# VH-VL binders against Flagellar assembly factor FliW (fliW): the designs that were tried, part 26

Target 1, 154 residues: Flagellar assembly factor FliW (fliW), of Carboxydothermus hydrogenoformans (q3adg3)
Amino acid sequence: MFILRLFSPAFGEIEADESQIFSFPEGLPGFSHLKKFLLIRHRDNSPFFFLIAIDEPEIYFILIEPSRLLADYHVELSCEQQGLLHLSEETPVLSLNIVRIPPEAKEMIINLKAPVVFNLQEKIARQIILDADYPVRYPIPLSKVKEKADAGTK
Short names: E, the ipSAE of ESMFold2; O, the ipSAE of OpenDDE; V2, 0.75 times the mean of E and O plus 0.25 times the DockQ between their complexes.

## First folded at step 19 (VH-VL; framework fv_ficlatuzumab)

Design y2 (from x1 with light chain K53Y; at its last look DockQ between E and O 0.83; V2 from the best seeds 0.85)
Fold by OpenDDE, look of step 19:
Structure y2 (fold): chain C 154 residues (1-154), chain A 124 residues (1-124), chain B 107 residues (1-107)
Amino acid sequence: as target 1 above (154 residues)
Amino acid sequence: QVQLVQPGAEVKKPGTSVKLSCKASGGTFSDYAIHWVRQAPGQGLEWIGEIIPIYGTANYAQKFQGRATLTVDKSTSTAYMELSSLRSEDTAVYYCAREDMHWGSGSTYGMDVWGQGTLLTVSS
Amino acid sequence: DIVMTQSPDSLAMSLGERVTLNCKASQSVDRYLSWYQQKPGQSPKLLIYDASYRATGVPDRFSGSGSATDFTLTISSVQAEDVADYHCQQYYRYPWTFGQGTKLEIK
């Protein structure tokens, strides 16, 4: 088993399994040169994730499972978008949304317009801009996060 | 260094329309929101709306809904605000400003770069 | 709409004094608050974002504090170059709204 070790100023020394590494062929907006990211769940059964740039570990994003907040939020990908991610009906997929949480904030702002979609089989991911009219900024109290039993990210 | 460049001044008559430009230079364009804010003489700042090029979405204050139209030309890194049915009360300095939409660590939030503003005078 | 109210409307201070500017929101904006400095004849400049973080290049004498509905911008030792209008702005909910501004002068 390959273990990745890196140092992030925000997180210190990080040890991760290669199964947690995802390729972003196009990077992320503003970070097109960053092609490899580490996805780490915040805590066991937590809906929060950290997406850390491997080449620049000082850069990270906070992501959340939208199903833990919004029951009616649905990510629908076009055929083209599915193709870019090599998705099929049998492909295990994880969809997360980037959130903004200022320090000591009780409210978060979630980007519902552009989720990050992960192909868990091929370990590729991309931020997808949805055609649906979802808000880019959706404020929601942190206290509304639902606690669910989760098998974790495999 | 990133700059937003705006024309210095526009003079219009009531009932007409104006289209103000905001050209970004020295950085990326699409991954920032462009906000429009105006300031009447001796008054505070008033938010008009925003456009987020990367997502193709715009949001408006209700006061300007249907009267203001925000657009962008990505090829020239230029944002536009068209304001119709001009009134004397629309006389103000109109600013464009950018906001980081990356939402990653190290991002500076708020409107971190401002244009110099365009003075719009609406008079008969 | 969330109404932002600043106080005082204006103040005159001596060089080196501590300056405190207040901003109140009509409802909670949590930590989604920015402060801007606008010098005479210039465009606004971002000072503070997320209630307490200094923007790049902002001197250490500037600090922001507060949460929910009450916010404060503090200048620990006011300088001559700090003469300006100061604006608070919430970006928690649309529409984004500014306070009416506070004018700071030096005696």
Scores: ipSAE 0.901, ipTM 0.944, lowest interface PAE 0.5, mean pLDDT 95
Fold by ESMFold2, look of step 21:
Structure y2 (fold): chain C 154 residues (1-154), chain A 124 residues (1-124), chain B 107 residues (1-107)
Amino acid sequence: as target 1 above (154 residues)
Amino acid sequence: QVQLVQPGAEVKKPGTSVKLSCKASGGTFSDYAIHWVRQAPGQGLEWIGEIIPIYGTANYAQKFQGRATLTVDKSTSTAYMELSSLRSEDTAVYYCAREDMHWGSGSTYGMDVWGQGTLLTVSS
Amino acid sequence: DIVMTQSPDSLAMSLGERVTLNCKASQSVDRYLSWYQQKPGQSPKLLIYDASYRATGVPDRFSGSGSATDFTLTISSVQAEDVADYHCQQYYRYPWTFGQGTKLEIK
């Protein structure tokens, strides 16, 4: 298959399958000009992912899959939002949330208001602003993430 | 580079309302949180609240909940803070400041661009 | 609300001396702590974020340290231009709160 080779100051040399590349038609906040990102999982079974800009690979985001940590968090897309992502009921979808984690912090902050939603079939993605009244700045202990990772490492 | 432009002074009577403006020059408020912070004469800084236009959210210190209203006019790149039921203790310099909300690598966190402040005087 | 308490209230230093300013939170704010400099008659300027990271354009003589409840801002060799009020601020829990400030003057 096609292998992307990319150098990132934070990650060094990266080889990635073409299936990990996503088009962002509107980019991301602050980076509307960046239209292509590489999505890689931190480790197998980890809820963490990195989203790396292909054209400017020093720019990346840390994402988390919230479904394994937050049972009551539900990503409900409007019909318009589903259309913008070309979603039908059979389309495989991945929903991740941007986090910030200061060095040596005990807690991370999750943006629950605006998940990044990936159409895994067409390889398009965008940040979606939910209608529900979720917080933009939601703190959660990193120890809670490790507890779930240990339980889900089968 | 962006500058946040605020009027220099406003004078109001107790019991009235004021709507303070904060205009982005050389940029917009897209992708930023806009914070409002006040400083009474000879005193420290007091956070009033924030508005995050891209996410459609606003957060207020409890002390200002119900009295302060934050809005943004995208067409003029102007943020507003309206404060109602004014009293003499509201006399202060009111700053607007922006915070980058992209949370990507290399982000500076915190209020990195400030307006020069508007002196609000509330007196009879 | 998380109360931020700074010490000392004021400080007079000779040029070139090392300055240490303290900030204590009433409960843990983790690493979510910033420092601002406010020169007389000016708006605040961000110096330090996430407890220890220097904002763009801030001279190397400024450094921050600490976590949880106890934080310090250090100026390794104070300059005349450093005459200002210095404020710490937590952004861990709403509402965001500032310390009362420390006034730095040159003798």
Scores: ipSAE 0.806, ipTM 0.900, lowest interface PAE 0.8, mean pLDDT 90
ESMFold2, look of step 19: ipSAE 0.803; ipTM 0.899
ESMFold2 (binder alone), look of step 19: mean pLDDT 89; pTM 0.926
ESMFold2 (binder alone), look of step 21: mean pLDDT 89; pTM 0.924
OpenDDE, look of step 21: ipSAE 0.896; ipTM 0.941

Design y3 (from x1 with heavy chain T108P; at its last look DockQ between E and O 0.88; V2 from the best seeds 0.85)
Fold by OpenDDE, look of step 19:
Structure y3 (fold): chain C 154 residues (1-154), chain A 124 residues (1-124), chain B 107 residues (1-107)
Amino acid sequence: as target 1 above (154 residues)
Amino acid sequence: QVQLVQPGAEVKKPGTSVKLSCKASGGTFSDYAIHWVRQAPGQGLEWIGEIIPIYGTANYAQKFQGRATLTVDKSTSTAYMELSSLRSEDTAVYYCAREDMHWGSGSPYGMDVWGQGTLLTVSS
Amino acid sequence: DIVMTQSPDSLAMSLGERVTLNCKASQSVDRYLSWYQQKPGQSPKLLIYDASKRATGVPDRFSGSGSATDFTLTISSVQAEDVADYHCQQYYRYPWTFGQGTKLEIK
């Protein structure tokens, strides 16, 4: 099992497996030269993720599962967008949204207009601009984040 | 160094329209929101609205809704604000400013680069 | 709309003194607050964002603090070049709104 080791100033030494590495063929806006990112869940059962640039580990994004916050938020991709991500009906997909959280903030700002969509099978991802009229900045209290009920170990 | 360049001044009559320009030089354009803020003489700053070229969206303060129109020309890295039905009260310096929309680590939140402003004088 | 109120409207300080500027929001803006410096005849400059983060190139003598409705910009030792209007701005909810500004002068 290939283990990636990198140092990020924000996170220190990080060890990850190859399954956590995603290719961004177009990079991200403002970072078109960065083509590989590490996706790490914040903690077990946390809806938060960190997306860390492998080539520049000082650069990272905070992402969240929107289903943990918004029941009526749906990511609909065009055929073209699906094609760019090599998506089929059988393709496992993860959709996350970039959030901004100032230090000591009690609320986050979520970008609902442009989610990051991950093809979990081919390990490719893109930030997609949705056609739907979603806000770019949507404030949400952190306290509204739904935690997965600990499946009681019976 | 990234700069936002604005014309120095415009003079208009009441009831007319003006279209102010804001040209970005020395950097990227599409990855930033462009905000428009005005300042009447001796007064504070007033937010008019923003346009986010990368997403193709604009937001307006209610006060300017229907009267201000924000647009961009990506090919020339230029943002525009059109203000119609001009009044004497619209006399102010109009600034454009950029906001980082990357939301990555280290990205500032707020208007980190400002134009020099355009003085709009509305007088009969 | 969220109303931002700054205090004082103006103040004159001696060189080297500690300066404290206040900004109050009519409702909580959490940590989504910026401070701008505007020198005479110039455009505003970003000083502080996210209530306490210094923008690039901002001297260490400038600091921001506060949360929810009450915020403070502090200059630990005021310098001659700090003569300016200072503006606070919330970006928590649309429309974005500014305070009326505080004018800082040197005695």
Scores: ipSAE 0.892, ipTM 0.942, lowest interface PAE 0.5, mean pLDDT 94
Fold by ESMFold2, look of step 19:
Structure y3 (fold): chain C 154 residues (1-154), chain A 124 residues (1-124), chain B 107 residues (1-107)
Amino acid sequence: as target 1 above (154 residues)
Amino acid sequence: QVQLVQPGAEVKKPGTSVKLSCKASGGTFSDYAIHWVRQAPGQGLEWIGEIIPIYGTANYAQKFQGRATLTVDKSTSTAYMELSSLRSEDTAVYYCAREDMHWGSGSPYGMDVWGQGTLLTVSS
Amino acid sequence: DIVMTQSPDSLAMSLGERVTLNCKASQSVDRYLSWYQQKPGQSPKLLIYDASKRATGVPDRFSGSGSATDFTLTISSVQAEDVADYHCQQYYRYPWTFGQGTKLEIK
């Protein structure tokens, strides 16, 4: 794959595989003009990701994979939403949620109402608003993230 | 640049309702939470509730649940708060305020744009 | 509801003095605390969010600190235009709640 080089004020110089680039046909709320984002996992064992705008790399989001942290959280897409993401039964999918983590906070706030769903094959993604009654502002202790990460290493 | 425009004053009798408006001038509400906060004379600030149009959700302080209704007209960029069964203790300045909901890097968190407030007087 | 208690209720200071305003939460709000300035006859203006981050356009003399239940707003060298009521506000759990305010006056 091709090596992409980006400069971000927050991350410095980034070298990334172009396969980590996702097209956002409708962008993200407040950033509808940003159509391409680079998805980087924070660390191999971390549930955290960064989503960095390629055209304006000072803009980024912190995402978390909730599946191991919140066993009862289910991202259920309608047929229409699956169609917008070009999903079939065999399509590999990643679902991540935007979080806020104030400096030195003990808890993060997760937007469970609107996950960002990635088609890993076609490299398209969208923020999806779920029909289910999930909160927009869900607090979770960062210690719970550490406990699940430690358990996953065994 | 963006301004939240509210009427200056409203006068109502007890037992009636009021619908207060908050219009975004030079901006929109599409990617924001809209908060309503009141301040009785000589008192502190009291949060009433929020509406988040992009998620189709509204949240109310328990004290106002059932009396307050928050709505947004996206076509006119106008938020509304309706308060029913008015009492004299509802006399206050009612502010609307905007909160950025995208949670991206570099955005301030909190109610960073406020209207000038509407003085609601409830008296016989 | 999380009760936010500010101290003192009012304060009179000389120009150039260091001002410290306190805010206590009835239970932990972590770092989810903001400070607002409200000048006489005006709506509130955001000063500090996430306990310590300065909002855009806020002078460097304003700083915030604290976590959990105890928070402080500091004005390093108070100026005449700082005459206002100052409110802390938690956004950790619904409903959002404000402190009763601290009135700052210049002697």
Scores: ipSAE 0.780, ipTM 0.890, lowest interface PAE 0.9, mean pLDDT 90
ESMFold2 (binder alone), look of step 19: mean pLDDT 89; pTM 0.921

Design y4 (from x1 with heavy chain G106D; at its last look DockQ between E and O 0.68; V2 from the best seeds 0.81)
Fold by OpenDDE, look of step 19:
Order: C-alpha cells, then sequence, then structure tokens
Structure y4 (fold): chain C 154 residues (1-154), chain A 124 residues (1-124), chain B 107 residues (1-107)
C-alpha cells in the first residue's frame, strides 16, 4: 500500500494513502498546472473535506457535502460532463462543493453553481459548472450542518 | 502586475445610454468576478452589480435592475457596463474592480484590484 | 438591504496617534466585511477582508476586528500618507453595500 507523505503549512505533516489522491486533468480554475490533489475528510463523519494540492501543499480548498445542508440540491451532469469524468451508472461518485469560511465565521458561503465531482473508481475529478440556475454564493449558518451516520472517506 | 484599465471620461445627455469598458491586463480574467461600483461627487461608494465570466452569471442591485447590463468579452478580457435611461443623478465616477473567485487558501477576497474609474457626466 | 453605517463621518488626528474607525451593519454580516482606503483623487484600495485579514502590501499598523454587526478598523500609529477616505463593505448578502465612508485628516 502506497503512503503519501507531504507537509502542508496549514496542516503540518500529512500521511495519506493512494486512494485519497485524485487526478484533475484540467486542474482547477486559476490552478490549471496543479493536476494532483489529496482529498481528506476533516473528521470522522464530518461533512467537511480538504482538497490539498500535492505539488503545492500550501494551496487547499474547503469542501462540503451539500446533502448535509440542502435536501433539494441535485447535481445533474450532461452526457458530455459525464464522459469527461468517465462516469457510468455503476460508477461511485462523490460530489462536493467549495465553501468560503473566514476565520471565526459562524456562517459559510457555499458555491452551488460549480461542484467538484469525483470519480471514486478511477480517481479523477473535475469542477463542473452546472447548467441549473444555482447561486455562486449561498450563505448558510454552520449550525445548520446535519450530522449523519457515515463511515467517512479516508 | 494585474491592471484594470478604464476610459477617462464620458459625457452623455439625459435619456441616452452609455457603455463603459474595463479591460484587464497582466493576469487571468475569467476566474475573477468583475464588480461595478460608482461614486457620485463627494459621496460614498455604491455597488451596481457583478459579472462572473467563468460561471456566466451576473447579479445586480435592485436599483439598477433592468437599467444596467453587464457583459464580458473573454477574448479581449474586457468587461462592459451599459447603463440606459441616463439621469443627472447618474453623474459619477464608475469603477470596475475584480474579486477572486478561486476560493482557495491563498485567495484574497474583496475587491483587490480597481480600475482608475471613468467619470460619467450626464447633463443637458 | 443591509445598511452599513460608519462613524465618525470625519476626524482629524495628530501624527503617531491611534485611530479607530467604526462600521455598523443593520443586521449580522458575520465576518464578511472589507475595508477600503481611498486617497484623494485615487481609486479605492483594499485594506482588510474577512473582517481582520490584511490585503497584500498593507502596513502592519492597519488592523481590522469585529463580527456580526460591529466592526473596527484601527491604525496603531497614523502617518501622513494615511490621509484618505475609508469605506467598509459587506459581502454577506446581495446587494453588496458600503458604508458612507469616514474621512481621516491629519492636524
Amino acid sequence: as target 1 above (154 residues)
Amino acid sequence: QVQLVQPGAEVKKPGTSVKLSCKASGGTFSDYAIHWVRQAPGQGLEWIGEIIPIYGTANYAQKFQGRATLTVDKSTSTAYMELSSLRSEDTAVYYCAREDMHWGSDSTYGMDVWGQGTLLTVSS
Amino acid sequence: DIVMTQSPDSLAMSLGERVTLNCKASQSVDRYLSWYQQKPGQSPKLLIYDASKRATGVPDRFSGSGSATDFTLTISSVQAEDVADYHCQQYYRYPWTFGQGTKLEIK
């Protein structure tokens, strides 16, 4: 089993396995040169994730499971978008949204327009711009995050 | 260094329309929201709206809804604000400013780069 | 709309003095608050974002604090080049709104 060890200024020494590494063929907006990211769950059963750039570990994003906040939010991908991610009906998929959380904030701003979609089988991911008219900035109190019994993603 | 370049001044008559430009240079364009803010002489700042090229969305203050139209030309890295039915009260310096939409750990939020502003004078 | 109210409208300070500018929101904006400096005849410049984070190149003498409805911009030791209008702005909910501004002068 391959173990990745990296140092991130924000997180210190990080140890992860290869199952947590995802390829972003196009990178992320503003970071097209970064093709490999580490996805780690904040805590066990936490809806929050960190997406850390492996080549530049100082760069990371905060992501959240939207199902923990919004029951009526659905990510619908076009056939083209599904193709880009090599998705089939049997493909395990994880969809997360990038959030802004200032220090000591009690509310988060979630981007519902452009989720990050992960193919958990092939370990590829992309930020997808949805056709649906979702807001780019949606403020939600942190206290509204729902706790669910989940095995978590490690 | 990233710059937003605006024309110096425009003079218009009441009832006409104006289209102001904001050209970005020295950096990326689509990954930032472009905000438009105006300032009447001796007054504070007033938010007009924003356009987010990467997502193809725009938001307006209600006061300007239906009268202001924000557009972008990605090929030239230029943002535009068209304001119709001009009034004397629209006389102001109009600024464009960018906001980082990356939302990464190194992102600076708020309007971190401003154009020099365009003075719009509306008079008979 | 969220109304932002700054105080005072204007103040004159001596060089080296501590300056405190206030910004109040009509409802909570949490930490989604920015401060801008606008020198005479210039465009605004971002000083503080997320209530307390200094923008790149901003001197250490500038600091932001506060949350919810009450925010403060502090200049620990005012300098001659700090003569400007200062604006607070919330970006918590649309429409984004600015305070009316505070004018800082040196005696």
Scores: ipSAE 0.897, ipTM 0.943, lowest interface PAE 0.5, mean pLDDT 95
Fold by ESMFold2, look of step 19:
Structure y4 (fold): chain C 154 residues (1-154), chain A 124 residues (1-124), chain B 107 residues (1-107)
Amino acid sequence: as target 1 above (154 residues)
Amino acid sequence: QVQLVQPGAEVKKPGTSVKLSCKASGGTFSDYAIHWVRQAPGQGLEWIGEIIPIYGTANYAQKFQGRATLTVDKSTSTAYMELSSLRSEDTAVYYCAREDMHWGSDSTYGMDVWGQGTLLTVSS
Amino acid sequence: DIVMTQSPDSLAMSLGERVTLNCKASQSVDRYLSWYQQKPGQSPKLLIYDASKRATGVPDRFSGSGSATDFTLTISSVQAEDVADYHCQQYYRYPWTFGQGTKLEIK
């Protein structure tokens, strides 16, 4: 098992293993050159994750797992999108959404239109733009999460 | 270093339409929100709407729904705002502005790059 | 629509004085508030976002504070180049709305 040691201005020194590293073949919008990211859960059973660029660890995103908060939110991928992620019926998948949380904010803003979808078996991921008419800017109270707000965009 | 280039002036008669352009030089619009904001002479700023090309979404202030149409030509990195049924009250400087939609740790939120504005005069 | 009300409408200050500009929202906008500077004959320039964060290249003399409905922009020591209109703007709920502006002049 490989231990990755990474320094990030926001997180300090991070120790992570190989299973937390994902390839982004097309990067992320605005970061097409960043092909590898470290995915860290905020803490056990937290809906929050951090996605940290391995080659430029000052670049990171705050992600949330919406299934615990938004019962009516459904990520439905087209056949083409499933193919780009190498998904089959048995493939374990994680779907997370990028959020922003201003310093001392009471609500976060979730991008429900474009989840980041992770193939947990092959360790590849992509941001997927859903066909469904979900909002790009969806506010939700941090109190609904019952967790402290993380820095994110603070 | 990106610049948003807009024509300096347009003159139109009431009841006609105008299509204002906003071209990105030294950058693109593909992963940004493009906002349109107007300012009547001696007045404050009024938000018209936004288009977010990467997500295929547009949002308009209620006052402009049905009259304003925002589009982007990705191949030329040019945003457009078409405004129909012009009135003299539409006389204003029309700005385009860009907002980072990546929401990463490096993002500056808000409209961080503005065009110089186009003065639209609507007069008979 | 969320109405943003700025005060004062205008003011004249001596160089080096401390300036405080106020912005009040008709309902909570949380921390989703920005400030723009518009110098005479120019486009707006982003100064502050998320209520208190300075945009890139904005001098340290500019600071923002507040939450919910009451916000301030402070210029700790006014310079001649700070002659401008200042606008607050909320981006919490559509439609995005601006305050009417505050005109700052040097005496």
Scores: ipSAE 0.808, ipTM 0.894, lowest interface PAE 0.8, mean pLDDT 90
ESMFold2 (binder alone), look of step 19: mean pLDDT 90; pTM 0.926

Design y5 (from x1 with heavy chain T57D; at its last look DockQ between E and O 0.87; V2 from the best seeds 0.85)
Fold by OpenDDE, look of step 22:
Structure y5 (fold): chain C 154 residues (1-154), chain A 124 residues (1-124), chain B 107 residues (1-107)
Amino acid sequence: as target 1 above (154 residues)
Amino acid sequence: QVQLVQPGAEVKKPGTSVKLSCKASGGTFSDYAIHWVRQAPGQGLEWIGEIIPIYGDANYAQKFQGRATLTVDKSTSTAYMELSSLRSEDTAVYYCAREDMHWGSGSTYGMDVWGQGTLLTVSS
Amino acid sequence: DIVMTQSPDSLAMSLGERVTLNCKASQSVDRYLSWYQQKPGQSPKLLIYDASKRATGVPDRFSGSGSATDFTLTISSVQAEDVADYHCQQYYRYPWTFGQGTKLEIK
């Protein structure tokens, strides 16, 4: 089993498996040269993720599951966009949104216009600009984040 | 070093339109928002609006809605602000400024680079 | 619109003194606040963003603090080159809005 070990100034030593590594063929805007990222969940059952650049581990993004915040937010991809991500009806997909959270902030700003879409099967991802009229900056209180009820291990 | 270059001055008559330019050099263009801010003589800063080239979206202050039009030419890394129905009260220095839209750990938020401003004089 | 109010409108300080500038928002802007320095005849320069983060190249004597509606820019030891107008700006809600500015002079 391939284990990635990297040091990030923000996170320290990180160990990850291959399932957490995603290829960004076009990188991210402003970071076109960065083609590989590590996706890690903040903590168990947390809606927050960190997307860490493997080649420059000092660079990371904070992502969130929009379903934990917005019930009516739907990511609809065009056929072309689906093609770019090699998506089919059976392809497991994860869609996350980049957020801004200043230190000690009680509010976050979420980018709803351009989610990051992950093909979990092929381990490729892209930031997609949606055709839908979603705001680039949408402020949301952090307190509105829905925690998954611990399915009580009965 | 990233720079935003603006023309020095424009003189217009009331009722006319002006199109101000802001050319970016020394960095990427599309991954930054371009804001327009004006400052009347001896007054504070007033936000006009922004355009985000990567998304094609623009936002305006209500005061300028319908009268200001923000556009970009990505091929030349130039942002434009057109202001119509000019009035004497529109006399001000008009600045363009960029904001980082990357939202990564190394991003500096706020308007980190400013043009030198264009003095627009509206007079009869 | 969120109204930003700065205080004082102007102040004159002696070299080496501690300077405190205030910025109040009409409603909470959380930590989405920036400070700009504008020297005479120049364009504004970003000093502080996210209420307390110094922009690149900004001297350590500048610091920002505050949250929600009350913010402060502090100069621990004012220098001659600090003569300028200082502007606060919120970027929490559209439209972005600036304070009216504070003019800092040296005695």
Scores: ipSAE 0.897, ipTM 0.944, lowest interface PAE 0.5, mean pLDDT 95
Fold by ESMFold2, look of step 19:
Structure y5 (fold): chain C 154 residues (1-154), chain A 124 residues (1-124), chain B 107 residues (1-107)
Amino acid sequence: as target 1 above (154 residues)
Amino acid sequence: QVQLVQPGAEVKKPGTSVKLSCKASGGTFSDYAIHWVRQAPGQGLEWIGEIIPIYGDANYAQKFQGRATLTVDKSTSTAYMELSSLRSEDTAVYYCAREDMHWGSGSTYGMDVWGQGTLLTVSS
Amino acid sequence: DIVMTQSPDSLAMSLGERVTLNCKASQSVDRYLSWYQQKPGQSPKLLIYDASKRATGVPDRFSGSGSATDFTLTISSVQAEDVADYHCQQYYRYPWTFGQGTKLEIK
C-alpha cells in the first residue's frame, strides 16, 4: 500500500514498507529532534538491525537483539515506562540494544543499560534507561554472534 | 565551539581534599561521558575515571576508588571531581574531557574535547 | 591493567619526512585504540580513534593502523606544527590507559 523511498549515504536507495516506521516521541539522546526512524533487519536470521533516521538518513544506529546471545539479560520496565510506551500484557514488544563495531573489530560493544523498546502494535519506540545495574559498555565477541546465528538456523 | 573551562591552579596541603570544576561553555554534558585525566610534571597521562550522566553511571580506576568522586550538575553543565586525602604524589595537571555517547553513524568516538587543565599543587 | 608501551621515546625529523610511531599493548585491545597529540603547554587533542579513523579536522597526512597489540601512527610528510608529544590510549577494558608518549621534534 505505502512504500517509503529513502536515500541514505550508507545504504543507498531504500524502498521499505511504511509499517517498518516507528515514531520516537522524544527521539534518541543527542538526536531529540529526530522523531521517525526506519527499522530494518540486517539479514534473515541476523540479530542485527539498522535504525535509520527518516528526516536525516545519514544518521543511523546499529542495534542487536540480545536475547539470543545473553540469556541472563532481562529488560524490566517500570509502570511509568510501560505507560509511556502504551504497553499492556498483550502488546507485542521488541527490545534492541545499540552497539558500536569499529571497522575490522573482533568484538562489539553493547549498551546494556539503555535498550530501545518498540511497541510493535502502535509503532512507537523509546530508549529506556533500566534501573538494574547493567553496564553501558559491554564487550562481546562477534564470533559468538555467528555461533548463535548458526544454532538458530540449523 | 564547545569549550571545557577549568580553573588554572589550586594549592592544597596533604591530608586535605579538593573539588575541581569543569564547565561546558557553548554546549552541555547531557549526551556525553566526562573523563578526568591527570598528568604529573614530566610524566604521562593517567585516567582517573568517567561519569556518564545520561545513563547514571560512573567508573573509576581502582587506584582512585574511594578517593575520587565524580559528579555532574546538569543545570549548570558543570562536572566536578573531588579528590580526598591528598598526597604530594597527587601534584599534577588535572584535565576534564568529553566523549560522545551517541554511538550513531555521525559520532566521533574518543575524548574529542578537553579542558585546559587545572594545576593542583599538594605541598606542606 | 593493560600497559601501553610506546617507541621510540623521542625522535627528531626533517620537514617532509615520513614518521612512524609505535604503540604496543600488554594484551589485545582489538581496535579500541586512539592517538592523541599534545603540543607543548597544551591539552591533548584527539587525532585517531578506532585504530585508524581520523577525528574531524585532522589532516590526512596522519593515519593509524594495527589491531590487537601492535599499532602505528604514521605522519606521511611531517610539518613544523607537528612538534608535539604523541600518546596512544586503549579504551577496550577499564581502566583506560595511555602509553608514556613519544616526543617528536624537528631538526
Scores: ipSAE 0.793, ipTM 0.896, lowest interface PAE 0.9, mean pLDDT 90
ESMFold2 (binder alone), look of step 19: mean pLDDT 89; pTM 0.927
OpenDDE, look of step 19: ipSAE 0.893; ipTM 0.942
ESMFold2, look of step 22: ipSAE 0.790; ipTM 0.895
ESMFold2 (binder alone), look of step 22: mean pLDDT 89; pTM 0.923

